# Ledger of designs, part 64: miniprotein binders against b1l550

Target 1, 279 residues: b1l550
Amino acid sequence: MRLPEELLERARDIHSEAPSHRIKLDRVGSFGLKVPVEFKGFLLLAEADVWVSLPEGRRGVDLSRQVEAIYELSNPPKDPFSLCREAAISLLEKLNYADSSGVSIRFDAPLQDGESLKYYGVEISSIASDEIINKIRVEILGMTACPCTAELIRAYKSSEIAATHTQRSLGILEVSTKAEHPDPDKLASIIERAMSSPLRTYTKRPDEGGLVIRSLSNARLAEDVVREMIHLFLEEFGHLPEDTHILAAVRSMESVHMHDIYAERSFSLDEIRKEISSH

## First folded at step 23 (miniprotein)

Design ms2
Fold by ESMFold2, last read:
Structure ms2 (fold): chain B 279 residues (1-279), chain A 82 residues (1-82)
Amino acid sequence: as target 1 above (279 residues)
Amino acid sequence: DPVKEAFKYFMEAYRLIQEAWRLLRKGSVERAAEEYEEALEKLEEALEIAKEAGNERLIRMIKKMIEWVKEWIEELEKKLKG
């Protein structure tokens, strides 16, 4: 059913009214929008959230302007990073009562895995206020092998067994910077290289055996996976602004335990460099 | 609308900054510096218009970006000098 358009002239504009409780809101938005993006030659359907701050004197957000800010920029499809950053700026232009805006875009990124593809999680965001801050979070699974059990089994004199427990571990890198979003493939590579072995979509038996042997010879504590992620991050991204903030973490789904192991470190580039140079 | 006009210049500058980032990924440092310099010109224009409009939040936003672009130009000048 279509209502008469003439009613628009007589209806209250509820959103522009003052609220009965004058309380500002930090994030008011439209969440779960589907947007097309082009990433490394792939056309992907991503999920986006858009929001603005709402001052205490305004009752509601003009929702059509919010979705317009990102949808106008998403056709034709373009790279998700430019879309994210530009939409955040467009939100402030279109919703001029806001003092901040934000855009998040989430997608599963394809990554070459031999003759196949595998996927890892990417969430990018841009938050515009007096500053424009760009944030990226990458999550990718890898394999870890326990060095404590490996050492115990190695020391067992009546055994010819080289073994330890292995498990899937989720590696996380999150970077917040005033500069360009880091390349998610490079972040994913850092996470995988920090682990005992990468996971693959599928592997023929000789390759599978080699992968397992690699993981056993490269056994690492969760704590050392995080340390290695930080080391590799600094090698690749040490050129970013000194106030760039990073979170490096791993969640290990320990195969011999009923619970997971978690390790993390947050730091700025300035902070970690001073820490390392003192040793 | 001067606020809308200032945002147009700001977006033009930001797109030039993004182009500079793309050029840096390809190792084109001198061209990236040129894009940053053009972005700075657009930001100065946006700032003048925003001041005429009296939009304090937009003024602060433009000033912060000018500060960052100048910092980034300075970094690239170090690379060009070797």
Scores: ipSAE 0.713, ipTM 0.913, lowest interface PAE 1.3, mean pLDDT 89
Fold by OpenDDE base, last read:
Structure ms2 (fold): chain B 279 residues (1-279), chain A 82 residues (1-82)
Amino acid sequence: as target 1 above (279 residues)
Amino acid sequence: DPVKEAFKYFMEAYRLIQEAWRLLRKGSVERAAEEYEEALEKLEEALEIAKEAGNERLIRMIKKMIEWVKEWIEELEKKLKG
């Protein structure tokens, strides 16, 4: 059912009215949209959030224009990176009263694992204001083996490869930059390489044994994982602008405790380079 | 609408920047530089239109992007001369 045009002409534009309280809002938008994206040859249905700022003198945001902005750009489906960036700009164009806009797109990214697939979590964002900032967050599970327990067992019974407790660990890399979004596959690879071993979707018996042995031979603390992530990140992405901001983190779901171990470091490329050079 | 027109040029410029990034990933440095130069031209046009429109926010955004593109061009030029 559509209302008659005559009635629409009589209706007040509620969104353009003065608010009862003149307060700016940072984000007003539509969250939990579903948009198709093309990623690594896959057509994925991603979750998307779109928002803009609201000036103090305006009661509401034209939400329909926000939705239109992202869907106009998502047909035909395209890569989520350009979609985020262009949608953020489009939002500012369509909603001229806004001083900032943002888009976030979330999905599980496929990753080849032999003849099967594994995955990692991705959140791609772009924020447009005086500057356009691109943000990407990658989360992937790996395996860690505890070096402390390994040392205890080695001390108890001499062995070439000491047994130890192993657990799933979630590695996180978040990057904010004025440059292009970093390659999520490379970020995922950095996280996996920073852990004792990657997880495998499909393991044959020899492969399973090898995976565990690798983990035991490469035992790492949560702290080790974070430091290794940073090291590997600098090797791969050291060419990014110096003001690029990074969060490297790991959450280890320790198998001997009911709680998790967490470690993180937040830094800019400039800051971390200075830190490393000072040693 | 001058503001809409300015955004059009800005969007075109940003698409050229994205193309430059794609080219850089493929190792096509010279072509990427050309795309950046074209983007810069579009941004300069956008800036003039935005100034005429008196849109201060858009002016700031365009100026910042111009600054970034110039920096990126300089970086590429250093790589090509080196």
Scores: ipSAE 0.821, ipTM 0.941, lowest interface PAE 0.6, mean pLDDT 93
Fold by ESMFold2, fold request of step 24:
Structure ms2 (fold): chain B 279 residues (1-279), chain A 82 residues (1-82)
Amino acid sequence: as target 1 above (279 residues)
Amino acid sequence: DPVKEAFKYFMEAYRLIQEAWRLLRKGSVERAAEEYEEALEKLEEALEIAKEAGNERLIRMIKKMIEWVKEWIEELEKKLKG
C-alpha cells in the first residue's frame, strides 16, 4: 500500500534535524547490497557495502540516496573496480554534508585450474575524502609442508624418505594505494607461488603424487611464506606509490595440531625499502 | 547547482584517469600521458566551479587529485626519457 503523498507536507524531515547528542559518526551505511559485476568475462553477483560520514549536526542519512549512488552505476553490469571507485565519488556528491564516503565490493573470483575453475576471495574498497584511497584484499588457499618435520625425518637414519606434514594454508594480501587497485589475479598468483604447492579442484592419482612431491620440495614455515609473498609482491608491484600500504599474512591450518598458526607483516613501500637497504 | 557541476567535471576527469591506468596496463605510455593531461584540464574546470561555489571540502579534494595527476605525469615522463 502506497501512502498518500500529502503526508510529506505534514511530516517532519527527521533526517535533517540536529540530534539530541551532537556526536559525529564515522560510518553510516547500507550493508549487504547485491550488485551485478563483470569480471574477466564472468557475470558475478557481488555483495556491496556503502557508507558516509555523518556530521555532528545532522540526525540521519537518507537511505535511498545512499544506495542510489551504487545502483545507478551498476546497470548494465560493469567492472567492479570502476564501480567501486565511482560509487565512492557519487556518494560524496549525493550526500554532500559528508566528509568521507566508502564502498566495499566482495566476490569470489574465478581462476583457471587446468580444464576446470577454482575460486579465491576478493574484497575491494574505495574511501573518498580529501583523497581517494583504493584498497584490495585477496585470500586464496594453498598447501604448505613443514620443513622442521622434513628435516627430522631426513636426519632419522640418514634416510632418503621425503616426508612431512602438509596442510591447507590461507594466504592474504591486502593493498591500499592512491593508484588503481592491483590486479587480483596477480595478487592470488603471488600468494600461491609463495606456498609449497597450489591446491587443485581435483587431481588424478599421478597429478596428486606430483603435487605432494612439489610441496615437499618447497617446504616452508608460515614465516617463510609471508617473507616470500613480500619478495614476490615487491618484484611485481614495487612501482606503486611509496605510501602504498601492504599487509601480507598466512593462516596455516596445521594438520598435526588442534590450532592454527598465523604470521603477518604490514608495511609501506617506503618503509620496506629502507629496511632492505639497511642490510 | 554549481557543486553538482563541479562533481560532474571531477568524475569526467577521474574516468580519464581510469582510462590512463588501462592504457598503462597495455604498455601505451604516450596515450596514458595524453589522458592524464586531459584529466588535468577537467580538474582545473572543476576547481574553478568549486571555488565559485565556495565549497572548501570539494576544493581540497580537487586540489589533491591535481597534485597526484601531476606526479603521475612526471613519473611517465621519467620512464619515457629512461
Scores: ipSAE 0.741, ipTM 0.920, lowest interface PAE 1.2, mean pLDDT 89
Fold by ESMFold2, look of step 23:
Structure ms2 (fold): chain B 279 residues (1-279), chain A 82 residues (1-82)
Amino acid sequence: as target 1 above (279 residues)
Amino acid sequence: DPVKEAFKYFMEAYRLIQEAWRLLRKGSVERAAEEYEEALEKLEEALEIAKEAGNERLIRMIKKMIEWVKEWIEELEKKLKG
């Protein structure tokens, strides 16, 4: 049923009223929107959240105008990064009572894996206020091999045993900057290169054996994976603004433990450079 | 109307900035600088309209972007000269 538009003239505009309690809100929005995007020639189904700040004098947010801000820009499907950034700007235009807006877009990114594809997690966001801040989080699985157990086994009564525990590890890079969103493929590559070896969509027996041998040859602690991620990040993205904030983390699903190991470091480019130059 | 018009020019400028980023990824430094220069022109138009409308938040937003674009142009000009 569609109601007559004439009713809008005589119904109260609930959203524009003052609330009973004059308390501003930081994020009021529409979450879980489905949005088609084009990424590296693929048409992907992404999930998006949109929000704005709400001043203490306004009771509610115009929900339809929030949704309109992103859907007007998403048809036809386009690059998710420009969509994210532009929608954040559009939200401020459409909801002119807000002093800030935000958009997040989540999708699984395809990555070439030999003759097949694998996927890694991407979440991007843009926050617009006096400034526009762009954030990206990338998560990708790799393999780690424990060097401590490997060394202990090597030192044991017979050195013919080449073994250690190996496990899946989730690598995470998160970057917030006023510049362009970093390329997610470069972030994923940094994470994979920091680990003992990559994971594959599928392997034949010779390839599987080779992958395991590679990981044993590149045994690394979770802590050292994080340090290597930071080193590689600085090589690739050291040119970003000094106030760029990074989080580098690894969650290792240790095969010999009932629990995971976690290591992380967050920093700004300014902070890490001072730290490195002090030693 | 004036606020919406200012946002229109701001969005046009931002799209030029995004194109400049794309060009830099491809190594096209001179063309990227040209896109930044055009973006600056659009931002100056947006600023004039925002000032006449008296929208302080939008004025601050546009001024911050102008500052960044001028810095980016200067950086690229040094690269082209050197």
Scores: ipSAE 0.706, ipTM 0.907, lowest interface PAE 1.3, mean pLDDT 89
Fold by ESMFold2, fold request of step 24:
Structure ms2 (fold): chain B 279 residues (1-279), chain A 82 residues (1-82)
Amino acid sequence: as target 1 above (279 residues)
Amino acid sequence: DPVKEAFKYFMEAYRLIQEAWRLLRKGSVERAAEEYEEALEKLEEALEIAKEAGNERLIRMIKKMIEWVKEWIEELEKKLKG
């Protein structure tokens, strides 16, 4: 049922009124929007959140304008990075009472895995205010092998046994910069190379054996996985602005424990370079 | 609407910046610098319109982007000299 348009002349515009409590809000938005995107030749269904700040003198946000800002730019489907950045700017134009806007777009990114595909998690965002800051978070699973147990078993049988526990570990890289979003495939590659071995969609027995041997040869503590992520990140992305901010983390689902192990480091490029050069 | 017109020039500039980023991924440093220079021209136009409109928030946003683009041009000039 559609209501008569003339009611708009009689009804109060609730959103434009002053609120009873004059308190500004940091994020008011529409979350969980479905948006088509094109990523590296794939048409993907992504999920988007859009928001703006709300000044203390305005009661509500024009929610239809928020949705309009991203949907106008999403047809035809285009790369999610340009969509994200441009939608953030469009939000400030359409909702010009706001001091800041934000857009987040989440999707599972396909990655070549032999003759098949595997997927990893990507969340990109752009926050527009006096500045436009672009952020990307990549999450991908890999395999880790415990070096402590490996050493204990080696000592027990004097090198006759090469064994340790292996488990899935979730690696995380998050990058915030005034420059373009880093390529998520490169971030995923850094995470996988920091692990003991990558995970595969499927393997035949000879390939599976090789994967396990690779993991044993690259046994690493969760702490050292994070350190290796940072090392590899600096090799690939050391050219980014010095104020670029990074979070590197791993959550290891340890197969011999009832709990997970977690390691994390946040830093700017400027900070980490000073730290490394002091050694 | 001068605020809407200023945002139009700002978006045009930002799209040129995105094109410069694409060109840099391909190693086209000189062409990327050209895109940055054109973006700067669009930003200066946006700034003048925003000033005439008296929109202080938009003025600050445009000025910050101009600052960044000038930094990025300077960085590319160093690469071209080396």
Scores: ipSAE 0.712, ipTM 0.911, lowest interface PAE 1.4, mean pLDDT 89

Design ms2
Fold by OpenDDE base, fold request of step 24:
Structure ms2 (fold): chain B 279 residues (1-279), chain A 82 residues (1-82)
Amino acid sequence: as target 1 above (279 residues)
Amino acid sequence: DPVKEAFKYFMEAYRLIQEAWRLLRKGSVERAAEEYEEALEKLEEALEIAKEAGNERLIRMIKKMIEWVKEWIEELEKKLKG
């Protein structure tokens, strides 16, 4: 039963009241919404967060308007990139008292692996204020082989292919830019190519053997992987604005340790170009 | 509501920008430039409305976007001449 309309007219607008403490909030919104998106021919149910800033003189945010903003744009389902960007703008329109808005959309992106599928993680965000900044984070698992152990084994045993420990490693590329969100498939490809080998959902025995041999022949430290990711990124995305910010990272779940090995580099395109040119 | 109207023009401009990006991915540089130019026109309209409304935040946002679109156009022009 809906409350009688007459009663609603008598109700105070709590959100527009002055707060007890005049303090600005950076983010107020709804987290964990589910929104349909279209990605590479797949209809996916993505998780979304929507928020705006709250000025010091306002008690609360009109949360219903936030939810409306993203769902109006998500029907019919569209690509998550335009949805994210447009929703951020729509939030500012609907909630004009806010200085900034933000949208985040998370989903697992399908990636073809023979007759099966593997996946990588995607988080897209857009923040609108004086500027509109687009951010994408891609995470994909690969395999690394340790070159240090390989060298030790090679020193003691003459083998054409040196054995070494291998492990699952998570590669991360995060890009923030005023331009379009970079292509997540390209980012995922960069990460995979930077590792010793990709992971496979389905392998036949001959293929599995080949995959491992490839890894052993392409042994890389976590540090190597990050540097390779950066190198490949510059080749593919060097056309992005100079102020584009990148985080390249790897978390290696080392098979010989209880802990993970982590390496990262944060940089802007202008910064890293200057660094490379100076050497 | 002048603020809503300004946002309408801004959103239209932004969709044109997104179309330009799509065209660039397909290698259609000339068509992308046309979309940017149209976006710029929409942004200028949005700016006028926003100024009338006195919405400083919106004015700043629109001005920044105009700056970016102009930069993008210049970059494309260099590619077309080269």
Scores: ipSAE 0.818, ipTM 0.940, lowest interface PAE 0.6, mean pLDDT 94
Fold by OpenDDE base, fold request of step 24:
Structure ms2 (fold): chain B 279 residues (1-279), chain A 82 residues (1-82)
Amino acid sequence: as target 1 above (279 residues)
Amino acid sequence: DPVKEAFKYFMEAYRLIQEAWRLLRKGSVERAAEEYEEALEKLEEALEIAKEAGNERLIRMIKKMIEWVKEWIEELEKKLKG
């Protein structure tokens, strides 16, 4: 049943009315949309959030236009990066009363692991206002081996390769920049290389043993992992604008504790370069 | 609607910028520079339209993007001379 157009003309536009309280809202939008994206030859169903700011003099946002904005751009499916950026701009175009817009797209990215697949988490966002800022967050699990326990066991048993507790650790790189979203595969690679070893979806016996031995031979604190991520990031992405902001973090799900160990560093490229050059 | 028209040019410019980024990933610096220059032209058109419309927010956004594109072009030019 469609309401007659004549009745619609009689209805007040509630969204355009003055609010009871003249207060600007930072974000008003639709969260948990599902949008198709093409990524590395895969067609993925990603989760998306779209929002705009709401001026103090407007009661509500035209939410239907937000939904239209992203779906118009997502058909046919395209890469999530351009979708994110263009949708943010489109939101401002469609909702001209807004002074800012934002889009977030989340999905699990496939990563080839021999004949199988593993994955890493991706969250892409673009914020459009006076500036367009692109943000990407990559999360991938690796394995860490504790060097402290290894040292204790080495002292006790006099073994060259000391046993130690190992655990899954979540590495996180978040990058905010005026430039293009950094390549998520490269970010994931940096995180994996910063760990004691990567995780494998499929292992044969010799490979499994080798993986564990590698971890034991490359024992790293959570702090070590973060520092290594930063180091590797600078090598790969040092060409990004100096005002690019980075969060490097690790959450180690320590196998000997009920709690996790967490370490992070937030920095801009200019800041960290100055810090490193001072040594 | 001048505002919509300005956004049209802005979107076109931003797509050109994205193309430049793609080209840079492929090592095509000269072609990327061309895309940036074309983007800059589109942004300048957008700016004039936005000024006529009196949309200060849009003007600021376009000006900032122009600034960035100019910086990016300058960086590429340095690479091409080196």
Scores: ipSAE 0.816, ipTM 0.940, lowest interface PAE 0.6, mean pLDDT 93

